# VH-VL binders against Putative transcriptional regulatory protein rrnAC0199, part 5

Target 1, 159 residues: Putative transcriptional regulatory protein rrnAC0199, of Haloarcula marismortui (q5v5e2)
Amino acid sequence: MDERIDPDELLAAVGFDADESVLTRRQAEVLALREHDIRQSDIGELLGTSRANISSIERNARENVEKARQTVAFANTLTAPVCVDIEAGTDIYDIPPTVYAACDEAGVEVNYGSSNLLQLIDDAVDGAIQQDTVQVPLRIDVTNDGVVHVRGQSAERTE
Key: E = the ipSAE of ESMFold2; O = the ipSAE of OpenDDE; V2 = 0.75 times the mean of E and O plus 0.25 times the DockQ between their complexes.

## First folded at step 1 (VH-VL)

Design b16 (framework fv_lutikizumab)
Fold by ESMFold2-Fast, scan of step 1:
Structure b16 (fold): chain C 159 residues (1-159), chain A 120 residues (1-120), chain B 107 residues (1-107)
Amino acid sequence: as target 1 above (159 residues)
Amino acid sequence: EVQLVESGGGVVQPGRSLRLSCSASGFTFDSYAMSWVRQAPGKGLEWVAYISWSGGSIYYPDSVKGRFTISRDNSKNTLFLQMDSLRPEDTGVYFCAKGRSYLGYKFDYWGQGTPVTVSS
Amino acid sequence: DIQMTQSPSSLSASVGDRVTITCRASQGIRNYLTWYQQTPGKAPKLLIYAASSLQSGVPSRFSGSGSGTDYTFTISSLQPEDIATYYCLQHNSYPWTFGQGTKLQIT
């Protein structure tokens, strides 16, 4: 255990406040220590728990961060200038050019490269991509800030 | 401690197959994307394959597309590279590499590499 | 494919020298650039990510800068253990591509 690494000091340095965060203090501690390349077993010793428990906490922390990001993206998408519908059967390598063309037309700068956009689709909709092909209809929205939100398509709304 | 240990390399003749394995420990394997990177003798690094944390996204460069298949078994913390129709130009040291985030955008840890020699 | 070109392909420098290596992309890569150090017979080691962010545990004498298509890696004061081959990698677009490498030797 490295005595120079104090989780309280790490969290204080970045201004972490558990009351304002979707992360628990323990989840934030684990993420901060992992970003400093501290091994899970050493984190377990430092925090008084097992390596397996640290692994679980890290996984839950990352899931919470992703869910929070998706929630913010959805809220921002309600004001999105760009909306692209992707049909089932679309080759995934056609998706980034389609999104970028729509953003160019709307005057929106995209914060995602092609590999990032495809990964976002894979992460956002389980089972959406198989054999380089989209399996379910998708809707891709891009906010004025260039943030991309992806969701599976439900029945068409006619309102 | 993050560890990546490759195995399965060896000497094979052209047209044959090899399956490489990478055993991962010290991190939550199913939360990170993984890649294979190779290096021919005396040459530079070449990215060979990428697989997302879930296995849902897989990418290859044209040089190996259709011949190599990357896969993972998250229950066993193991990454695989199935190499079919091997060619002399596939000769090199094959490294298993971990992304720091689940998106695999930086290779923060690498295995020691396993040598593959394709010759007749 | 995005081509990554490093300059120089090799250089010789003395301990204490400032060493600069450049990496140029054939297209804009939005700072999705990493730098790696490889000593002979060993696996590469990540030094810099996101073009300018220092990886945890890496000495402060290493730094990165740049944007768009042009990126620079600097060692402010060369140490004997820094003798290695250095590679840049773009991960903005598939296929991910490395530069050809810069071999750094000591004189």
Scores: ipSAE 0.000, ipTM 0.491, lowest interface PAE 15.9, mean pLDDT 84

Design c01 (framework fv_lutikizumab)
Fold by ESMFold2-Fast, scan of step 1:
Structure c01 (fold): chain C 159 residues (1-159), chain A 125 residues (1-125), chain B 107 residues (1-107)
Amino acid sequence: as target 1 above (159 residues)
Amino acid sequence: EVQLVESGGGVVQPGRSLRLSCSASGFTFSSYAMSWVRQAPGKGLEWVAYISGSGGSTYYPDSVKGRFTISRDNSKNTLFLQMDSLRPEDTGVYFCARGTYKVTHSGYRYYFDYWGQGTPVTVSS
Amino acid sequence: DIQMTQSPSSLSASVGDRVTITCRASQSISSYLTWYQQTPGKAPKLLIYAASSLQSGVPSRFSGSGSGTDYTFTISSLQPEDIATYYCQQSYSTPYTFGQGTKLQIT
């Protein structure tokens, strides 16, 4: 009973509002239908367009979501009371204590245990941790609400 | 093969100090985090100290914090546990354990893959 | 601190039986759980890590499962050499904590 899926009802159910989103209504429709495990070819038939066009819309939608996430991270970085730079080659066991110490100095409460913090780093930066060692320079920012944001940094290497 | 051998246990009176050693062989010692885990007579296991491969980070539970100090000498492949202000409740067999960390997208995995035979410590008057 | 509770504290079973031990955490530990075997007078031995991953060299009759707060350790066909005390341990957060142990005896 795939024919019972109405994109308008689906978006209404999740409260989508294009005027408040970086996504177009079409992009939101495609993401919502994909979340219900509907194939791109079937979405094309449902929305009256080609599978190739649906693939393009999905790619653009996911790129827009990623850019929005990066924009929020940048904005939060400007107001974050805690900022910690982690160099490539750092032992992962040294990261949580460094972050906690910086938060204590700033009077910020962190809601992450050491395992959660390391998981967050691994999730945020692909390939960041290998063999108990940080592979790329990282910047860790902690907001006043204790929310941790991690991003990789480009390292300038001196010869 | 990986081998860990503890030494330094014994019988001591409350308030005194004891230093335990763990001799490691069969692997690159400096590449692994190490821990001490104890077991009171007839009781379960209790983690008491952690040290990173470089020695840069150490962690303790509140029960021994301020009294126990874990350290290592990577040039000699030896792990130490300095136990100060010993109490009767510190009595037990102390095991040296090698820690393995693996971080993946799905989470970190920390476990003790090799253990020494243990060295007994009795704190009694 | 995260408290780990094992059930049962002891059990008796016959060779060939399916044996199940449960471990419960006081909060979600996201499958950061290991199982150890300790025979009398010896050091613990790693059996299972990451809740369900079998350590190299450990017999396939041992298995683990679970998520969140509830985890299960199973021996599909009990052998005489499996007489031991079994411990679960969480490595989700320091301090690392162990369950109280389950003593397994053969009848």
Scores: ipSAE 0.000, ipTM 0.482, lowest interface PAE 17.8, mean pLDDT 83

Design c02 (framework fv_clesrovimab)
Fold by ESMFold2-Fast, scan of step 1:
Structure c02 (fold): chain C 159 residues (1-159), chain A 125 residues (1-125), chain B 107 residues (1-107)
Amino acid sequence: as target 1 above (159 residues)
Amino acid sequence: EVQLVESGGGLVRPGRSLRLSCTVSGFTFGDYAMSWVRQAPGKGLEWISFIRSKAYGGTTEYAASVKGRFTISRDDSKNIAYLQMNSLKTEDTAVYYCTRSYTRYSGSTYYFDYWGQGTTVTVSS
Amino acid sequence: DIQMTQSPSSLSASVGDRVTITCRTSQGISSALAWYQQKPGKAPKLLIFDASSLESGVPSRFSGSGSGTVFTLTISSLQPEDFAAYYCQQFNSYPITFGQGTRLEIK
């Protein structure tokens, strides 16, 4: 008991609001407890349900987070006047000229210098740049306000 | 408790067909993608097919080695996944595992958090 | 296809040893990597997903690290039940591919 974790305190500490989240309160509770390395069976005991139910809640919660992230990425793509696809194996020094050329064609002012743009890519996608080459396919979107968003994109399927 | 139980394996001649079934319990079957992974005797693991949940379109994918010959399907009302194997080759000899599939990206690629015990398929003349 | 190469292919170790297995990929996969344990005659069991996330119920002596093209699985203090084959798997792109496996044997 002196190490008892209270899910309500965990959620309050991060300002969780179910009315503004894609997650239910229960899903958020399970994710918060898992972040504190509490086993699914112990969470089940704490919340008065089975380990199997906790496992299902956790998977559904993670699925909802993934869907939300994908939805935001899709929405950003729809509103971005500039979208640049960068293939794996691209030399990083070719990226800023490609982005700037696309922005210039679209009449979009971008406020990022070359070094800042490359840093943004490195920060946005883990392992994206190694030995001056792109390691995973990337999509770079530039909004009408010149805000740059970088995300990894799924590679083409091999058939 | 999560359980996946494969059935339908056996000895078949080249060119024939076989259908594998995977009956699952202990989770909400319709919420998960399902996959088949095989292992030839003394060899490593090879992913062969998966089928997405309805939430992600219920679409299917296949490894090149089986594309056009194998068909994955599911019956969410019965909690069963199937693998229909046509035009079997000696190279298809393996233990076939049914797996529950989970992804970090919606509708993308999968890793396998639960596996059945496997069913053996032997294709021999 | 993304080629997955594990090293070593075989390793002999004693109970209590620290064991490290490496997985190298032919192209970058970010952190889209899982590790599996397979005991003789048994189905594989998930140990690690997203390169470093420990699956529920897996002992804390197992850990994963790495991103991009180089990944490691570490067993900090080998136990008798850990003698098994270990496989890495990428889920960054289709087709899904596995490493060739590492066989961990008692010394």
Scores: ipSAE 0.000, ipTM 0.461, lowest interface PAE 21.7, mean pLDDT 83

Design c03 (framework fv_sutimlimab)
Fold by ESMFold2-Fast, scan of step 1:
Structure c03 (fold): chain C 159 residues (1-159), chain A 123 residues (1-123), chain B 109 residues (1-109)
Amino acid sequence: as target 1 above (159 residues)
Amino acid sequence: EVQLVESGGGLVKPGGSLRLSCAASGFTFSSYAMSWVRQAPGKGLEWVATISSSGSYIYYLDSVKGRFTISRDNSKNTLYLQMNSLRAEDTALYYCARTVRYTSGKTYAFDIWGQGTLVTVSS
Amino acid sequence: QIVLTQSPATLSLSPGERATMSCTASQSVSSSYLHWYQQKPGKAPKLWIYDASSRATGVPSRFSGSGSGTDYTLTISSLQPEDFATYYCQQYGSSPPYTFGQGTKLEIK
C-alpha cells in the first residue's frame, strides 16, 4: 500500500459532491478507500480514528446507499405501465409468462427471454431464487420502453 | 434414495400414439420442474419438453409441438408424456430428468435421470 | 436458437494422457448456464460439471471446466480407464429449447 493515498484525490477523481449526495464526505472517503482494498484498521490510521468507528461509518454508508437505491426504484415504478407482484414460493417457470401476459395486455413489447428475466431477478435480489422457486416476494415493473426493473419486497406486505 | 423410473415405451407404427410415465421417489416431486430428454440410437441428447413444478408453465421442442403433451400429477409423484402422430424421427430412448438450480450457482441443469424407456416408430 | 458445436467428435487417447475437448456456442452464453454431462454406453447421462467450472458431487479433481462467452473447454489432466465415455455440453440461453452439443466420444487407443 502507498502511504500517499489521498482521500481527497480519490473523491475528486470520481466527481464526488457532498451537496448532491446522501453520503457525508467521511462516508464517501471510507467507501472509496475500501474499494481500493484498504483494510478498516489502515483506514482508521489514515483518517485518525479507530477501526471500530470506521466499521460503523461503512455500515451507515451502505445503509444510506440502499435507502437511496430504493427511493429511486420507487420513483421509477410510478411511470411503469406494467407492475407484477411475485409471491414467495412461485415457480420460476411461471414468471416469464406472467410478465409477458401483463405486457401484452398493456401494449408493451419486451424482448427479454426467460433466462434473461431470471438473471435480472438474481442480479437485483441476492438469494431470490433457489432450486426452481422464488424465495422472497418480488415486484417486477416494465416501462413503456420495455425495460424491466426488479426489486425485493417486505415478506409481510399484503397490499 | 432419489429415483426416477420411466415406463410406457414400445414399438408403434407411424401415426400411432404412446403414453410415457415417470415415477419419482425420494424427493419432493412437487418442488421441481421436470423434463423429457431423448436420444436416438447412436446419436446425441435432445431436449423434448419441460413442465414447471406447478404445471402452469410448459415448453416444447418445436418439432413436437401440437403432437406431444407433457403433464404431471403431483399427488402421485408422476410425470407423463402423451405422444401422438408419431414419426420415424421420434424413435429414441426417452429419459425423464429433474431440472434443478444449485444454491451456489444460477445453473439450470438435469441432475437426476431415469434409465430411459425405448420408443421405436417403425412400420 | 443457440447451437452448441463440440470438437473433436472423437478423441482417441491412452490412460495417463491429458484430454482436452471444446464446446463452442453460436452466440454468447453465460457460464452459469453451461454444463457438461458424462455418458457411458447403455447408461443414462450424469451431470459432471455445472456453471462451466464447478464439479458435481463425486467428480474427481482431475476434471476441470473453463470458459466464457462462446468458448468452453473440459479438461482431464490424467486419464483413468473409467473416464472413457461420451461427454456432452448443454446450455440454457434465453428460454427453452435447452440445447446440447453433439458429443465428444473419448475412446481408448
Scores: ipSAE 0.000, ipTM 0.500, lowest interface PAE 15.6, mean pLDDT 83

Design c06 (framework fv_navenibart)
Fold by ESMFold2-Fast, scan of step 1:
Structure c06 (fold): chain C 159 residues (1-159), chain A 124 residues (1-124), chain B 107 residues (1-107)
Amino acid sequence: as target 1 above (159 residues)
Amino acid sequence: QVQLVQSGAEVKKPGSSVKVSCKASGYTFTSYYMNWVRQAPGQGLEWIGQINPSGGSTNYNAKFQGRVTITVDKSTTTAYMELSSLRSEDTAVYFCARKTYVSGSRYTYGMDVWGQGTTVTVSS
Amino acid sequence: DIQMTQSPSSLSASVGDRVTITCKASQSISSYVAWYQQKPGKAPKFLIYAASSLQSGVPDRFSGSGSGTDFTLTISSLQPEDFATYFCQQSYSTPYTFGQGTKLEIK
């Protein structure tokens, strides 16, 4: 291992609770260690399993996180005072002004700068932004307390 | 507006210690790792270490192990890097940088927001 | 530690040129490489992550490619504001390491 790191400390530091999470404890451990740039082979050694098993656990963990994010985004869409649809091909620099205008109209205070908003889009939808353009249709919802949620749009994920 | 603002330049004698501060604003301080990177005059970038502000866990480059301590003050959203037993070779600009994560992308990490840098000169 | 080696160490180019900078890792790092731009007296600016993903707000003339040990940063049509030093960085394992930098200068 390239550093001395304790998965229990990492999970305790972020308040992880498997009973309240879609992730198993092992999935959370793998994600936390990967965020520290620990190689899958070293994680395997640390956790007593193969690198291939760690790779599988990480993939399943990330899939579970994406499913949870989509679920929360859908739920928030139903109650959000601000909903903005972004079509594929939109310049990313047009997105923050559009969201801010919609929030201003609805009386909602947004606590995100434009770079943070664009990072949220990239975080929420893998491959959504390429060469400063939106690659897939998006829905952006803003809650009454200014929290922004982003969801990719497809026939299977529309209301 | 996400911003990292560092303390001012320092001139130190060999054998002394320096403590550089990095005040974060415009984001949730405990949600991002804070990294420290230095750059000697005319040289490249050298990673010193990182801290998770939520739990205080640290990871240091072995080159600095025993001489560096990275800490945070969550109440003031400030990170600190203290380097002891200073040598002429420690003359550099020291940067703090926020480490970002792209949750929808596999295996992605980067330092997306940087402080302006703090010049530390070690002279005799 | 993983060593990152950039080539060339310096490069002279004209506005409008296609510029290519390469970065080689001493061991396989998959796609765990980031690229940064640094202008004199300034902090580095994040350009690219995961070898090929463009950071938001970075002009589309910048692109990255590669996997394993060999990585490339390309500027398709050099602009005056692009004259700077460029660094690659591996994020595969700590300690994170940077290339020595490629200084892009006016011809």
Scores: ipSAE 0.000, ipTM 0.454, lowest interface PAE 19.6, mean pLDDT 83

Design c07 (framework fv_lutikizumab; at its last look DockQ between E and O 0.40; V2 from the best seeds 0.00; counts 0 for: pae E 12.0 > 2)
Fold by OpenDDE, look of step 2:
Order: sequence, then structure tokens, then C-alpha cells
Structure c07 (fold): chain C 159 residues (1-159), chain A 121 residues (1-121), chain B 107 residues (1-107)
Amino acid sequence: as target 1 above (159 residues)
Amino acid sequence: EVQLVESGGGVVQPGRSLRLSCSASGFTFSKYAMSWVRQAPGKGLEWVAYISGSGGYTYYPDSVKGRFTISRDNSKNTLFLQMDSLRPEDTGVYFCARYHTSGRWTYFDYWGQGTPVTVSS
Amino acid sequence: DIQMTQSPSSLSASVGDRVTITCRASQSISSWLTWYQQTPGKAPKLLIYAASSLQSGVPSRFSGSGSGTDYTFTISSLQPEDIATYYCQQANSFPYTFGQGTKLQIT
């Protein structure tokens, strides 16, 4: 174990504020240490608790991060002037024109080129694109300032 | 240190096939899109192919579309370019390049030294 | 396709000179412009991205500016090691396209 590791310094370096985070300080500490490839057992030793507890904390922390991400995505959907649904089976070459057309209609200037837009899709939703084809339904939101948000959506649209 | 090393170049006759490889190291290969860019002798740079980090989508210019296939094996940190139906105009040095994103901006931040391809009868 | 036109195709200047290269796109590329340096027998090197952002480790004598269709690359004080061919490239849309290059020599 690297004796030089200080969780407080790690959190300070990334600007963690418990009052402004959905994560507890302990959750943040665990995630920060894990990001530095520290083993759960070593984290347990460092923080004076069991590996099992660290595992639980990490799981909960990651769950909270995911919930926060989903919440932000939802909020963005509510406020975004451009909302484009992409169906499974769509050719990726059709995605940028579709998004750009929607942006034009809404009077929004999108800040992404076609390649970057597709990269965002690929990064945002694992397995979303295979063999130049969309594999799962997607929602693409564009904010007033031209920021693109991508999320997967269930096949069952209750619109 | 980021390194890209191309291989597989050589001399081939028109109509033949050649497969190029690019070995990547010093970074998480699967997190980066990759491209091939070629340079004819004494000429400028020409983008040849693009592949996403996951390999899920690809792009080609019309000059090579239908003849060239870009692919990757992320488990081996290797990028490939399958070149079929080669033509004399395909002659040149082929570079692999890493596609990086900083904020909303994208660019090729690292390039290999290239592998030469000569198509001649 | 977006055509990129560089000017001039070749340039000769003295050490210490200010050098300017221009790149014009056939349509707006919204600052999705990159400048590369290539010395003979070597791989291209990234200098400027997003039209004006200097890549880390690149000397401050290099700069870029422009918007829409017109972009400029500048070397404020030419150094001997700057002998190379310079290329602009648009990344606004596929297919990615490069300028024809500018060969820079020192007199």
C-alpha cells in the first residue's frame, strides 16, 4: 500500500464538496481511491473498516452516481428545445442530418460535427452502434447553447 | 508514452489486396477512435478511414469506399486496414492516427511513422 | 465534400520572420480546423486544434485564428527547426479533408 495516499488530498484535488454532492464523503473517498487502482482490501485497511464494507460503499456510491446522471439527463430532456428520437435499425449516416434538421427548425446551433456527434452516441450508450447501425433506441437532446446529450431509451415508448 | 507503429506495407500489383496493421501502446486503445491517413509520394495528406473506439461505426471517403475496410481488435490494441482492389493511385505512405476529443473539439493528436504501400504493375 | 484551400503552396522566409499561412474552406467549418506540421520522412505533428487552441508542448510562436470559412496559421518568429510542410484539416464533417499543404523553407 502506498503510504503517500491521502484520501483528503485526493478529494481536495478534484474539488469534492459533500454539501454539493449526492455522494457522502466516505463514498467519495472510496471512489477516489478506487480510481487510483487501490484495492478494496487496502482501502479497508486505510480507512479502518472491512473489505466487505468498502465493497458495499463502492456499490452504493456508483449507484448514486448513476442516479445522478439519470436525473441530470432527465432534467436536460425537460429543458432542451431539440429532442430527437432515433430508432433501432437507423443508419448512423442518417443521424447527423436528422439532428441538424431538428436544430435548424428550433433555431439552435449545435456545437458538434457529425463525427463528434456519433462519438458521443458511442460513448454515451454502450453497444448503441454496431456495423454502422443503431442497435437500441436513442434519445438525443440539444440544449439552447448547442450541447448534445445522448441517452438510451426503452423500446416500449409510453408516449 | 503514446506509440503507434504501422506495419504491413509493401509492393503489390493492381487489383491485389494488402492488410495494414497499427500497433498501439501507452493509452487505453478502446477509448479512442482511430483513423488511417495516407500520403502519396510528394503529395499531401488524405484521410482514408475512421473507426469509433468500440469499432461500432466506420467512415470512408468515396475514393476508397467499397474497397477499404478499417477494423480494430481492442483486445490486442491493434488497428487494421484491409485494402482490396488496389490501384496505382493508392500508392503512398499510410499513417495510423489517434482521434482525440478535448471538450467538443476533435483532432489527430498522435500519428505513427507510417508504412509504405506501392501499387504498380 | 468540403474543400480546403491553403495559400501559399510554398513559402520561403528568413529566420525571425513572421510567417502566415491561410486556409479557406468551401463552406463553414465552425472552427473545426486543425493545423499539422510534417517534416520530411516524419509523421505529422499536431500544432493547433479548434482553429486557435495550441497543443500542449507546442511553442507559443505558433498560433491560429479564424472562423467560418477563413483561417490563418502564424509563426511569429520563424526558427530553423520550423522547416516543414504545414497542413490544415477540417473535422466539421466527413469526409475529413486536408489542405494541399504549404512547404516552408528558410532562406
Scores: ipSAE 0.052, ipTM 0.684, lowest interface PAE 3.5, mean pLDDT 91
Fold by ESMFold2, look of step 2:
Structure c07 (fold): chain C 159 residues (1-159), chain A 121 residues (1-121), chain B 107 residues (1-107)
Amino acid sequence: as target 1 above (159 residues)
Amino acid sequence: EVQLVESGGGVVQPGRSLRLSCSASGFTFSKYAMSWVRQAPGKGLEWVAYISGSGGYTYYPDSVKGRFTISRDNSKNTLFLQMDSLRPEDTGVYFCARYHTSGRWTYFDYWGQGTPVTVSS
Amino acid sequence: DIQMTQSPSSLSASVGDRVTITCRASQSISSWLTWYQQTPGKAPKLLIYAASSLQSGVPSRFSGSGSGTDYTFTISSLQPEDIATYYCQQANSFPYTFGQGTKLQIT
């Protein structure tokens, strides 16, 4: 339909290599076309398949991307020199000093100031902070490069 | 160009309320934590409120905790400070300030011009 | 709360002098220290962040150093336009606090 959009050219432009990706080539094609705001039905016509098939491919592709992001985050935090567990009910004002003390012990510089650490927690775990109190148990990991990762640890709840 | 413009200051009696606004432009407002900082006449700077980019986290020093409320409307690029139970010692110029969030360090990289607040009988 | 103690509170110096202002935190702030300049009637202006990093557009005569609890701000050769009040601020933990300020005047 839109002869200006060629998925082979899109994938070549970003250097896609299926042998080094969690995405199949078809999944990458669908994601690349969606990034250019092409509707699923139009992608189906472009790729010679149904809209329903495109919808399934896109869903599976996005699931694979998210799983890959979680795998990389896990691998990075597995070797993180700084790991801090924060229990539910903790006063949020105590969190940054605890993290900085752990970083000082490990010789790690933190990429986030106190206010940004609390913002990162609030943004990373939905509903993590209410009324100046941590609402769910948290794990805070700091990598060798000072990157902070935050996750809930009692369940994958977001409330 | 980053711009921060405060408004809503004025002269009020002790015990009354004021609501300050800070209109932001030239940047993606919701990605930046913001603060209010005040300065009494002839005196130094005092931080009085912090709010995260999403608005989910706020902090106050003891001098204003329970009386002041910082908030934001990210759809309108506006920061607010609701000041209740005003006292004469709250008199000063109130600045909104933006925290730098690119990279590893935070600091106030842009300040508004300030809006004056006078609390007197 | 982290108290920031700035010294001196007031200082007079001549054009060309080296000016040094110190800022001491009541506990370690791990270089989360910022220096601001405020000329009368104006908003504060960022000079130095992360204890020693010079903000873009700030003259090279301004510098900062220090770590832990002890920090220093220096003007290597004072200029007439440097008349202002200078503030340090920590952003290590809430409440964010400023030093009381150093009023710099030229003799």
Scores: ipSAE 0.006, ipTM 0.473, lowest interface PAE 12.0, mean pLDDT 84
Fold by ESMFold2-Fast, scan of step 1:
Structure c07 (fold): chain C 159 residues (1-159), chain A 121 residues (1-121), chain B 107 residues (1-107)
Amino acid sequence: as target 1 above (159 residues)
Amino acid sequence: EVQLVESGGGVVQPGRSLRLSCSASGFTFSKYAMSWVRQAPGKGLEWVAYISGSGGYTYYPDSVKGRFTISRDNSKNTLFLQMDSLRPEDTGVYFCARYHTSGRWTYFDYWGQGTPVTVSS
Amino acid sequence: DIQMTQSPSSLSASVGDRVTITCRASQSISSWLTWYQQTPGKAPKLLIYAASSLQSGVPSRFSGSGSGTDYTFTISSLQPEDIATYYCQQANSFPYTFGQGTKLQIT
């Protein structure tokens, strides 16, 4: 355990406020300590609980972060001037030209080059790109200020 | 003709700050994304910062994230790199580079001559 | 991050020789690869983009090929002015990464 790390100091340094976050203070503490490469068993010792409880808290914390990300993506799609639907089987190299064309039509400046658009797809939808083709239907939304959001459109998902 | 001219390099002690500038001419500056790329003495190239044409999006590798800030003033055709908490490992020649798009492809088509930065005690 | 490895790190050849340099990515970069030439004390110069597209004004003796993880840069007939260090760079995803460089010398 790194004895120099105080969870209260870590959270204070980043301005964490539980009243404004989807995370509880305990969830934020666990995530901050994990970011500093502290093992779950050592976090349990530090916080006075079991390793199994820390594992559960971390899992719930990461699920809450993912849900928050999806909520923001949904809100942004309601105000996006550009919406592009990409069907499964699309060649990934057809995606940036399609997005750029739609943005030009709408008078929107897209902030990303082709590599960045593909990176956003890869980051947003796990397994979306395989062998240079899109594996699941996607929706790409571009806001008035050029921010790109990507989500999968599959009706079936592993829960 | 497209020209990029860097300035602001120099010798500075560890922990200090430097601000680099890149003056652009010969093209519509606001329509091109820009990057900074550095090269340590006798070593290879390392990309260090990206900024979109409007300035609305920036990206950094982990090696400089939180210490370096890229920005631009499109009214003056000038690109900046604010370097804080400098380390000896930041020593090198810093190049300003224009990000070009050709259909789906992206690459650096024009580079400045570079400005040297030395971080030593 | 995507690791770019060039081979060889240095080579010597004679004027008129065919020279090949390879670049290997740690994962598929789908032809999002550029080649740059750098002479000592100068900025890099774009030679090839999209793995195989020759930049305007670059001599036709330079060419590129490859796909997936493996790419090749070729000089069909080496000229004295080609003495330089050559770099590959992937633009498939951020962060952009360069190979370590190949220093070309004339015997």
Scores: ipSAE 0.016, ipTM 0.507, lowest interface PAE 6.7, mean pLDDT 85
ESMFold2 (binder alone), look of step 2: mean pLDDT 92; pTM 0.932

